Miniprotein binders against p81326. Designs and how they scored, part 23

Target 1, 226 residues: p81326
Amino acid sequence: MLHFGGFIMEINHISKILEKEREEYIRNKVEEYLKQGFSKDDAVNKANQSWRTYIGHRIQDVIYNLLKKFLKDSGLKVTTDKALNNRNLPEELDKVKRLIAINYGEYLFLPDADVIVYKVENNDIKIIAIISVKNSFRERRFETTYWKLKLKESPVTSHIKVFLATPDKDNEISYKCPNGKPKKMRIILEYELDGIYFLKEDFEETEKAKHFGKIVEDIIEISKKL

## First folded at step 3 (miniprotein)

Design Ba33
Fold by ESMFold2-Fast, scan of step 3:
Structure Ba33 (fold): chain B 226 residues (1-226), chain A 83 residues (1-83)
Amino acid sequence: as target 1 above (226 residues)
Amino acid sequence: SDLEKRAEDLIKFAEYLIRLAEELLEEGRPELAIEWLKIAVRILQEALELARKNNLDELAERIEKLIERAKELIERAEKIKES
């Protein structure tokens, strides 16, 4: 399909932009920290920390808008946990919020769902997927797996797919040891989640760890089974 | 209308990318600004085609102004890159 080709082209362009920006940013920050008297290793570490802060929610916002654009032709809708935390919710979004809420005894909380994909059929709402967008795994490494585990406990939410989307430019979860074994974090995330989608070129694809360009077709396929 | 909402979604995305590019220009990163602006122009051209095919003249004019803004920013970024 042509719209999938367009999505892949935009993702490829965005991935190149992010890599170029990261390389420039890290290079400049390393130089800056070296001039401040930091060692080479400390300068590199501080530059990487600075990049994680700098990129902020930009990747999340871009992914949200791309998914919204490319899923619309398939009748799928996209929202965010930020939108669902607004006090003045339209009825449709209020229903979405209630369908992804997790029960903690007498309390209901939303998972940390950066992007939420759902469909509306005959005024009935089905949640398809929740996508967690992570640029870094230094902090909150297993937060997405925690929410996946909680969602699986309820018959209301157990069908919801939980995906991780990440450029992983620091090779925190796409790295493989010299013996070919993935790192512990990668193994756990891939095992517990329904999929990991990388916004980068250099990684080995598996059944659950894929190029981000495949996410639209995967979500559409899942939606047809609900 | 559904079509106008579709066009508005594209416009909002493009406006986000234009703001991002403006921020990058202020940070002295014209090459990166140009790349994001190219995506914004493509999105706006899709929105413009949608508006024109449906005779939404006011919306089309608004999109055309955003395309012009994005192209002006690309020219500005290219001049900054040269310096």
Scores: ipSAE 0.387, ipTM 0.782, lowest interface PAE 3.1, mean pLDDT 85

Design Ba34
Fold by ESMFold2-Fast, scan of step 3:
Structure Ba34 (fold): chain B 226 residues (1-226), chain A 83 residues (1-83)
Amino acid sequence: as target 1 above (226 residues)
Amino acid sequence: SDLEKRAELLIKFAEYLIRLAEELLEEGRPELAIEWLKIAVRILQEALELARKNNLDELAERIEKLIERAKELIERAEKIKES
């Protein structure tokens, strides 16, 4: 009763479908760039760059829609940082934006909050969690950690849980050395963040690093304590 | 109950996958749509088993209709794939 059974099993298969989608996407984009007059090597490089952007948005969209569907019955609402960057915000979303913004003197900036979970209780808004979605750690390894540390500095935002969601296809944070030790990046991310949720089957679970299917019940449990 | 809640979560996930598959069909990607629909059918079959074992007849009927819809979409996707 503390788990979703089939939901957990099927979420772990998302990575396999995304791999098939990648092959088709790359093939089509290479053809497109070749028609534009690029060399084969340039077309392949551009297609791979395009895929990295596309898959990032795709994974974020999947996570957003799954959380929106599953959390609705628990009275929880879900939005995105893209929605919060619209010039004309509904009153509710304007309040959400103000409650997660970080103060840098004269300036306010949003954290890396691809997906935001909140509740409306007694006509007031409480932010439950923000979820950073990462397909790769190549260039922005500790960005999520930076935002977690900044949020902890303020009593307004210190309660907000910061989660990382990732397929980790390159085994950047799910890899273990031959002696069983995690790499430095994994150790730091797991230590500083409130949780890591993997969109893959082949990794060793810990208290904070779990299969993505467990995120729904974890968020619901957290919301009850707030 | 917790069992009813679990079945409802499985149904919601399957509904999301069916919608995703419908979008993929409109985008001209029937092969991917079929893969997602097969997962939806498996999830719904698990939910149906839970509903039946707990005598949740109304929920079982809802799930059976969703399985039928998913299978109809698979047939539609197979026809599009052949064209």
Scores: ipSAE 0.000, ipTM 0.296, lowest interface PAE 11.3, mean pLDDT 79

Design Ba35
Fold by ESMFold2-Fast, scan of step 3:
Structure Ba35 (fold): chain B 226 residues (1-226), chain A 83 residues (1-83)
Amino acid sequence: as target 1 above (226 residues)
Amino acid sequence: SDLEKEAEYLIKFAEYLIRLAEELLEEGRPELAIEWLKIAVRILQEALELARKNNLDELAERIEKLIERAKELIERAEKIKES
């Protein structure tokens, strides 16, 4: 069976493997771009941009598969925004899409929901949580908070928990300032969101900022109240 | 289509667990490697049932090779644990 202590350690090791893969990926891409005639600086910048796209998808896939496997025994289901944007949607996913969509007058848009957790009870679908996955905070830092605030405006979506999952390798939101206070970005994200789950061990936990391994139990507890 | 994608995601997850187990063995942690390899085997067996039920022969063959790989790693980890 699954042990939460072992599970938390496991998540940290998966992050480490992805980091090792990064070093090799960037080396190969830099060589490729240099052969194409790009300068060293351009080759490095292009390789880093390529990696940011690649690893974002990899971390999303890992989180999707982990949640899918470990939530199955609790009767919870997991999908992705990519699945919801497919032209040929099964009835169940079409219902999920309708229940998470945000109204802008004549138009409906999906929030930035990389991973979506829901349950099916008595032929009714209840959306439990959406998880935004961020490998870095260089761009679009508060986009997740915008979607959280929009979801709160409707009685249909106001119950949906909005979580951030991140390795925070660059210590952009897990690092404390010299005065002992969290950085401004961390304060805002923790205030507005329902939780932040770190794919790393080296940080100080709070009630809302936790090791990623705790997300499974937290989601199960939330689902029992819905 | 959806079942095929489902099987593919299960395969991908199991591959991550196998890579983690290989890393854990390099770090001298065979007990944890065994635990995660056992989970990988369970996941792969679920994927194999899905692939076989839907006549996805190429996927079934890939999954069988991954199960074989995971079991070989379990055997190796158990020997390391005993030494």
Scores: ipSAE 0.000, ipTM 0.150, lowest interface PAE 12.5, mean pLDDT 76

Design Ba36
Fold by ESMFold2-Fast, scan of step 3:
Structure Ba36 (fold): chain B 226 residues (1-226), chain A 83 residues (1-83)
Amino acid sequence: as target 1 above (226 residues)
Amino acid sequence: SELEKDAEELIKFAEYLIRLAEELLEEGRPELAIEWLKIAVRILQEALELARKNNLDELAERIEKLIERAKELIERAEKIKES
């Protein structure tokens, strides 16, 4: 209980820090572009584009660190696809890597899983969930659904939950339509995935589409059923 | 219209994978490029079957050309890998 209250407080605190970092980042980038001879309007546009790239990497790191911190006491472990691509892999992570591999005939391929949650019981490793982190949907709309559909094909990976985590700042999948109908992309993502977790307040909430603050509780409950 | 829009979104994802593979080839990573291209071909073949079953001839022709491009890139990547 207190553990989950602390998690909500951390998310609120981080949200405020990220907004302050955004203001500082944009001011610095605007100054840089003005010095290079760009107009005021062009400098602002370029600074905003630069921030969107920067924040994508930052959000992934934040999510990884939050989940690692708040799942530790529940006996759950967290890693990243970047860690799994290390050549000198510890035995435990090597086992994790092999348990999320997808079969393409004669080939085994790792999904693009930004964050991976697993548990170790009696020397056996169980993969609980993979989390795809998206800061925009401009060009890669159904990448996460593709990985979910592939994981469902194998008895080794079919139990693994696939979640999407996103601030959806541009309201690409979280927009509330006046008639209450969700956008097509939102409908497809919610239908195919096990859950969507928003790092924002304004979205159409459902049983599968929740505020990111619910993710720790949901993962712990899933892990108990495995 | 509805089905055509769904197929178009899958095609865009496959086109993204082909672009990613082209970037990987420029970076000297042909092995990884081949993996992404094979995934793109699979997605496109599934989209092609759906397009043909629903008599979307113009879309089917576009998908066939993308499959051909992806296979040509795989062949190029295999040659780069060997050298």
Scores: ipSAE 0.000, ipTM 0.114, lowest interface PAE 18.2, mean pLDDT 77

Design Ba37
Fold by ESMFold2-Fast, scan of step 3:
Structure Ba37 (fold): chain B 226 residues (1-226), chain A 83 residues (1-83)
Amino acid sequence: as target 1 above (226 residues)
Amino acid sequence: SDLEKRAEELIKFAEYLIRLAEELLEEGRPELAIEFLKIAVRILQEALELARKNNLDELAERIEKLIERAKELIERAEKIKES
């Protein structure tokens, strides 16, 4: 489908917008903290910490909107964990929430699914994939893997594909050199997850570790097999 | 109270699982329905213990009726499974 070319173009355009947005955000936050009486060094550190939180939510919103836009014509629907946690939940989303929940004895919990792709066919809801969006891999490096393994335990959820989407700006799980040694974290994530989609251009691509621009095509192909 | 809110949250979750199980039974999937109903019964038993310990008699009665409903559905699902 030629609309996949449009998807890649949108990703490149958004990347440039986010770079400019970062510069303006940091500048404004530094000014704000300086006015509050912080030193220049403290103001810069606080602004950078604020940006890391902001960009995490921003990337999730971007991915949600891109997938919703480019999957619409394929009969696929997209929602978020935030939408599923609303108190007044539509019946369709209530059913999505039921089909993705994991059993912990007397309790059910949702996996950490930032973006959820599903379809409605033959009066039934089928969950295609969940996408975990990670801006960094500090202390939550294996969280996505944990949820994948839990989903695999139940016949209700074992078919659900679990993907990781990340810019990996610090090169924690991606590398440019073909002879570079993969880190333990990369090996484990790639082995256990159904795919890793990078929001960056320079990395060593594999069958399961791909440029984010390929995610729409992959999801559509998976949905055809269900 | 915080305790009543906790019990109501458990009840809502159990009702959700019971509705899911009823849908699964209509779709001819009794084994999955039984699994969800057993989870609902466990949740409701926890809510019942909370209600009884705090002398919330009206809430306890509501929970007991939901447990009965879930057990009836398990029996119905077991019969479907046999055929």
Scores: ipSAE 0.000, ipTM 0.151, lowest interface PAE 15.4, mean pLDDT 79

Design Ba38
Fold by ESMFold2-Fast, scan of step 3:
Structure Ba38 (fold): chain B 226 residues (1-226), chain A 83 residues (1-83)
Amino acid sequence: as target 1 above (226 residues)
Amino acid sequence: SDLEKRAEELIKFAEYLIRLAEELLEEGRPELAIEYLKIAVRILQEALELARKNNLDELAERIEKLIERAKELIERAEKIKES
């Protein structure tokens, strides 16, 4: 299990790097907006919104590449919804796209699947999990839940695990009942999804809510049952 | 021998990160490559300290060369990012 220990160590180091990067990014963006004539409050708000967009892309790329590397020796493959929207799609990825698409009558749409894990056995493709990466929960709070419920409706997709990965820096879903008051968003997401993986140390751990370092082990175990 | 094996596993992880960073540079992702390389350097520096404290000269030399390679890749990635 040494390669899983290495994965956890790398995730923890990356999380620390991202925190330092955030502080520098916000400071620089606040100065830029102030020079453009925005008020201090507006500059801070705009800088934080800019960071949420920037880091969202960075976290998705990091998660994709780490999972691709650490799942490879288990015979598992990783792709992205961005790759599946390419016009020159290889046969294997075209099959992956077909197996996760959701039917809306005469239309087919892909779920919001930032990272997709699958395996190939005897030229047959089995989708194991999709991972939605959320940097913040201001908008689209239950979008991942919506896609989970839609995937459950079809025998083709009902077995696919739907995971949420998040740094949750604003503590929006880190605890179920902080200060004795239930957090509907955390409770609903944990109930409906197959797992929540936190890119942080401070959160309420449950059977379904875990540190991101455990995702590789969990995916491998799920793949053995398929 | 147990310490040597532990140091070798740390080197293995750092080599994986360096290879990942090289792939990211080929894909036009220098900023992400730099982050992985920085982690690799930290892991290698920890392994180097372990090797030096235990007088493992050949292992220390190998680690020093990997640190040099990782730092060279960081410099190349920084130039790509700023171009």
Scores: ipSAE 0.000, ipTM 0.139, lowest interface PAE 17.3, mean pLDDT 79

Design Ba39
Fold by ESMFold2-Fast, scan of step 3:
Structure Ba39 (fold): chain B 226 residues (1-226), chain A 83 residues (1-83)
Amino acid sequence: as target 1 above (226 residues)
Amino acid sequence: SDLEKRAEELIKFAEYLIRLAEELLEEGDPELAIEWLKIAVRILQEALELARKNNLDELAERIEKLIERAKELIERAEKIKES
């Protein structure tokens, strides 16, 4: 109990920090745009647009750091697709990249893998899960499901769990209609993916759609089966 | 068989994408509809290859009809986009 209590406390602490960070960020960006000659309304609009872009990358970094911290004691390692794009890769990360990359003839592509969880046993790498982080579902909503289907077809990658992590602030996939029916996007994502983890409180959990606080325990249990 | 189950999973997913695209066309979003229909066609083509390689003729016929439907919807969406 105490083991995973620390993770929940850290999520709550980070949430408070992000809210304070938002207020300071918006204030500073409004001032910056006003100095550039924009009207007050334009400055506010541009500052909010800038925040939306910033927080997208910020949430990905937060998820990476939380998973790295709380999976370390279970012998699990965490990396990012950004780290795998470095020219000088340590041998271990080069192996991770090769185990997750999909070959399309003359091209080699990484799946939509913002965060990657793996383990090392007897100097061999085993990929446990990839996590796609989405702040909005404007376009390419089901790109994560395409990568799941591609990974499933290869014996090298078919064991890899594919998860979606999202605050879903616009209620695009966590919304429950008055008649109890979920939206079609939610149905498709939940059907094809191994799990959806929400960084919000106001939704009903299912077997595969859960509060983000459950992700560490789920990943550890999956790793024990591999 | 596991292969037949896999093909049925791909078909079911493609059917959901086609249905979603039809609704997007009704809502006036042909560009997004085309994007999802192209993904559906690709998934169905992979399922078709799997069905043909394993001599699942009835399944292959179902997949071919779905590909035809998806392509007709893409053509319709392109016309809406032009307008």
Scores: ipSAE 0.000, ipTM 0.116, lowest interface PAE 18.6, mean pLDDT 78

Design Ba4
Fold by ESMFold2-Fast, scan of step 3:
Structure Ba4 (fold): chain B 226 residues (1-226), chain A 83 residues (1-83)
Amino acid sequence: as target 1 above (226 residues)
Amino acid sequence: SDLEKRAEELIKFAEYLIRLAEELLEEGRPELAIEWLKIAVRFLQEALELARKNNLDELAERIEKLIERAKELIERAEKIKES
């Protein structure tokens, strides 16, 4: 029984696999594009775009399955926003959907909730946390903060923790003041969200910015207070 | 039962990883395939222990065949890597 140690080991192993796959994929694609006549800079940019398409939802799928496994012993359940968009929902998931959906008049939308952690006690459902998984911050950089602010407005959803999980391989939010210049994106995300969890070793750690290996322990501690 | 559902979820993830490994082998990346298969074997081994401790013999047999499949793929990948 190595609850947290086992999780940390799996995350470290997966991170190394993904790093090696990315390096090999980018190298091969750069070579391919250079042979097609693209410049070095264009080949690199095009290879990075190709990698994002290639890797797709793999990081999200893996995180979902790991969290589901390692939180189960603590009585916590895990689902996804994709599961909640199924037309034939079990009663339990229908209740989860209703407890996180945000009303915009005639329209009901789910927040950016790639992974959802909840518990069931005496037929009552309590949402613990929503995790948004981001591989890039080039576009929609504050979308997760928008959903956090909307959830805070309702007494039904204001207790829900909103976390961001990211490899941040381009160092877009890894440091608050790289080279002495404040990074607005990192500063705002850390301020508004309940936590940022990095799938990498090199980043500026704070009370709210941690290695992803800490997320299981943190979620369990939060659940005990609800 | 809840125990069977737990085992089925572990099996489902392992099957996802086995499929991913097969795709990586087809792409000529045996080293990556081996690493994902090692994770799949760990998940299947946990599912097998769960099935055995609860006397779910048919489920245990199914898991054992998946572990055998994953190990055969690892061996195949290692031979490709060496060639």
Scores: ipSAE 0.572, ipTM 0.848, lowest interface PAE 1.8, mean pLDDT 88
Fold by OpenDDE base, second read of step 4:
Structure Ba4 (fold): chain B 226 residues (1-226), chain A 83 residues (1-83)
Amino acid sequence: as target 1 above (226 residues)
Amino acid sequence: SDLEKRAEELIKFAEYLIRLAEELLEEGRPELAIEWLKIAVRFLQEALELARKNNLDELAERIEKLIERAKELIERAEKIKES
């Protein structure tokens, strides 16, 4: 347990470190796209988009691997929506996929679920939590909230906790009322979601808004009540 | 290919984690270094699977060398921790 706390504090540096590579990454990608025949403006835009995707995947991968490691001793399992997109799924993952599906009448669709935490008891699967990982809130700001609300509409999925994990590098949701002005996005996300976990130190802590270091404990506690 | 690109992204991130672990070792934090190195190995293993599935032998060899380096650093860190 002691080793987890120290390690989790270091995760705060991931965003800062990745940002150090940005200039070099952008330069190299711009050059690549110019060689492909794109205009300078198009090359820059594509490079920036590529960077956002790159960082997003890296943060997601770190969070996934951390949760997988630290939840293992508690008998909890971790998967991703990407793993569930395969045509040929093991029985266990096929069950997980079905248990997170949202009903749209004639169709079932999966929520965006970067990380899925579940347990297996007596050959029954119980979904515990879905964690959405966001590096920035430039696009689809309330997408995670939408999925939370949709999951609440069914007794099959209403118990599933939905968490947001973010470094919030642009301080979009770190504080509720900076300078006396309410941050609509922070207030709504905190209200609708089961928790927000920050991969940084500089944020307004509340009952639902915590440091990422608390997520393992919170998930384990939830798992005991299910 | 998209898979090759994904493998290269995993490699770059793992290399970064290895560097971070080396710095932590220099700072006298072997336990934390070991944790980052274990994560790096997992990323490299994923990259290795991608490389092997796509018959990218040169890339697979490069990844295996990085895994070996990370494991050696883990052993070094464990020795420092016990000292």
Scores: ipSAE 0.079, ipTM 0.497, lowest interface PAE 4.2, mean pLDDT 88

Design Ba40
Fold by ESMFold2-Fast, scan of step 3:
Structure Ba40 (fold): chain B 226 residues (1-226), chain A 83 residues (1-83)
Amino acid sequence: as target 1 above (226 residues)
Amino acid sequence: SDLEKRAEELIKFAEYLIRLAEELLEEGKYELAIEWLKIAVRILQEALELARKNNLDELAERIEKLIERAKELIERAEKIKES
């Protein structure tokens, strides 16, 4: 309610600021590429690619900090795959790393988990969810789905929810059947993943495809069932 | 100590937003910088209330200084975009 209302307000303000920043960034980059002799279409495409790279790390950090702020009152903790890749891990994070790792025979690998939500009860750690943050779907489109399927194979990790968070500014997965044509990427991602959370207003909402503002409530509900 | 951890997390988030705003100011994006700084001030005000209610005087002083810095940056950005 009040707490979740504050979260929704923060993400709405941040989303609006990022939209303004995107528009200005793209305009400036298009101008730069045009001066370099690129065609208008090439300049626009290159500017959009540049923006997707630029914002990638920023949106992940924003999501991480928002989730840390709004989940702590529910006894939930948040970390990142970057934190788990440090050489000298605190005991708690070392346990998180071991509980999310996937076995490939003689090798163990971490999934691409940009943000990880877990809880600590009686010195035991339980992983609640991993969130993959995607600003673009032009490359590695089903990598999140691959990690979901691998996590399902182990009794240690099969309970872990796998979510995707995205602004989806290019409308790559915003609708299941735009212009009467089934969009395979949206259909497959929604089918295989536990949820898709959009950092935008205009998308086809379903039981599993929701506005990002609902993610805190959903994670808390999931944690209570564990 | 648990409440201190909460306040520290809010401070770190606000510091991140202030750094983002400083980068935007260097790029001449004054309106965007002001919007990020206003969010940082709100977060810091929440942290300040938490620190004050729990008698964390040193932390409260640190938060007050960050609020002052953010407000100074807002004032600077507003003056530049007017001129």
Scores: ipSAE 0.000, ipTM 0.175, lowest interface PAE 16.3, mean pLDDT 80

Design Ba41
Fold by ESMFold2-Fast, scan of step 3:
Structure Ba41 (fold): chain B 226 residues (1-226), chain A 83 residues (1-83)
Amino acid sequence: as target 1 above (226 residues)
Amino acid sequence: SDLEKRAEELIKFAEYLIRLAEELLEEGRPELAIEWLKIAVRILQFALELARKNNLDELAERIEKLIERAKELIERAEKIKES
């Protein structure tokens, strides 16, 4: 029977599937680039770049569908930045877009909000959380942190929780330095963000850095206090 | 009912996973398709238990057909993988 524990176990299993998918994807792409005449080192680098784009879309899609499914019973709704960029927005999504947009003088920009959780009460929309999905931190290391700090500046958006979700397969932010301290990037992200949810099994949990399976209950608890 | 809505949400998630597995099969990745389909089957089996326990016969029949489809796709993927 599916119960609370069953939901958590299925969510946590996703990290293992993503790891298996990465290994197969990289292997195939390296072969493809080698056949095109690239060196072994170049083929590996190109395969890793291709993986980052591929997995970014796939993991965002998985997280969106998972959250949409598990949060519905709590009266919560889920959308994506892709949906908010449609030319003809439904009234409800247009309101969501306006409630998370950040003002830069004459321009309004959306934060890096791959997945957005909100609720509708008495025809009013309240944004609960935005989730930034990152497979790699090489080029946009603190982008999520920048958006958190910008949202915090406005009374309209300061209540919005900003979460990072990541498989962190290469231990880019779950690694500890030889002296036992977390890497600087991990310290900054954990300090500034409202939470980090890892789609991996092997890491030390903290109050703000947790297994992805805990995200559903955390969001429900936050929504009850709004 | 709330239970009916719960079962329907489980079905939708399983359908998403089945579609993801179908895409993986088209991309020539049967091993990964099998992994996603196994999760879909488990979700559908939980939904089936909920439907049967609450005497939702019509919904149970729909779920049983989806389980059969997912298992057929697993068999297809295993044949591709072994080749």
Scores: ipSAE 0.012, ipTM 0.406, lowest interface PAE 9.1, mean pLDDT 79

Design Ba42
Fold by ESMFold2-Fast, scan of step 3:
Formats: structure tokens, sequence, C-alpha cells
Structure Ba42 (fold): chain B 226 residues (1-226), chain A 83 residues (1-83)
């Protein structure tokens, strides 16, 4: 579709911007560490570690802005868990927060929902999907599956699709074992989640594991069934 | 009429939310049940305004009874929450 072709073009354009941003960031950080007396090898390693942290936040922002732009014409709205943690919420966002909150007795907690897609029809708010954005899987690798399982427990939230979006640059979930089998983490994440969207080209495609360029089309189709 | 059809759709949605809240109470989740019931009350209040503005007395009476039911369930959920 023409509209989704525009989405793919925007992804490609932003990818080029992020690569130039990476080069400048690393160059500046290497110079900074060298001035502090670190060896060249240590300076490069520290600069790369700093970039990994920075790019995680950048990818979340990029995905939020892309989805907001390309879902707008379909009557879909996009917010973030950071917006929902604001003390002074508009009525609409307060309702979104309540509709995704998980109950733990006396306490309510938000799932790890970096990006939230919802619709408003006739004063009715329906949550379509939450998207967890992961640049790395080293620490909280199954956090997204935990939130999916918790949301599934309640008839209020069981319909909400839980997606993972990741560049997976370290091949943590796109790696194939010598016998062609996917890694354990990939198998578990694909089984439990409603979809995985890769911001990379080289991975084993399935019905649930797709290129990020497919996410807008998929979300629109899901919203039509609600 | 189109307005009556609109009011009926709002009523159906509110009834759906009340059913979800009842299921949440059975699952031991009164706080979430209260939030769904509050949404149902708001939707029903919008439907009541529509019915009253158009002199749909029988429909308004039905909506008022649903609002009372939703509020009774909120009171019940608040008691469960406190326990």
Amino acid sequence: as target 1 above (226 residues)
Amino acid sequence: SDLEKRAEELIKFAEYLIRLAEELLEEGRPELAIEWLKIAVRILQDALELAEENNLDELAERIEKLIERAKELIERAEKIKES
C-alpha cells in the first residue's frame, strides 16, 4: 500500500540520520575520554558503551514518533508510559492508564509499555497494543513476556496485543544454532508475545516475527476487530 | 431513530463493561472493577442526557436503572477492596 511505502521510506531516512549521529557521538566521546587520560582502546570501548545507552532512548522516541505520524489517518492514537506517569493527566490519558494498569492487591502498576496504541470511539477508549522497545536483552530479557502474562489474566486487558520492537544488533534473538534451530530466548518470546518486529534485515521471518515496516498495517487490522 | 440507535449502542457498551467488572470481582480484582464501572457510569450518563433531551422517557428509565446497578457494584467492590 502507498501509505505503508511512505512509512518504509521514513524508516530508511531516519536510519541514515541515526548512523551519522552515531559517528559524531562516538567521535566526540572518544576525544573526551582521551583528554581524561584513557588509552585509545579504553576510550573507544567506553564511547561504544555510552552509545548503547543513548541509542536505546533514541529508538524509543523514533518508534513513538513514527507510529504517531502513520497511525493518525486511521483514527488511532499513540502515547508512552512516560506520559502516563505524569501527575497531571488529561482525562483521556488517565483512562488509558487505568485500562492498562495491573492490580497487585492495594497497588496498581503499569506494564513495561514504552509505546501504547489506543482508539477513541464515542467516548469509548480501547487499548489496541503495547510495544516494548529493546535495544539489548542482557538484563531484562523476559520482562515483556511477564507483562503479557499478567495482562492476559484479566478480561479487561486480555485483548491487548503485546509487541516487542528491536534492532537486535547483537543477534541475541535472531541468531540460528548450527542445526537451524532458533535460540531458546527467540522461541520463548515468539511463543508468548503477539509479535516481534525487527529493525534489521537478517532474521528468520515467521507469521509473528516481521520487519518493523509491517507494524502499522498489523495494528490497523487489529483495531478493526475491536 | 438514529438517536435511539445511538443510545442503544451506548447502553450495550456499558452493559459489556459491567459484565467485565463482575468478572474482575470474581477474580479478586476490585480496583480494576471500580475503574471499569466508573467508565460505564459515565457512558450511561451520556446516554441518559441524550434520552432526556429527546424525550425518550422509557429509555431514560432503563438507563437510570443501569446507572444504579453500576453504582451498587462500585459500592460492593469498595467493600471487597477494604477487606
Scores: ipSAE 0.000, ipTM 0.123, lowest interface PAE 18.5, mean pLDDT 81

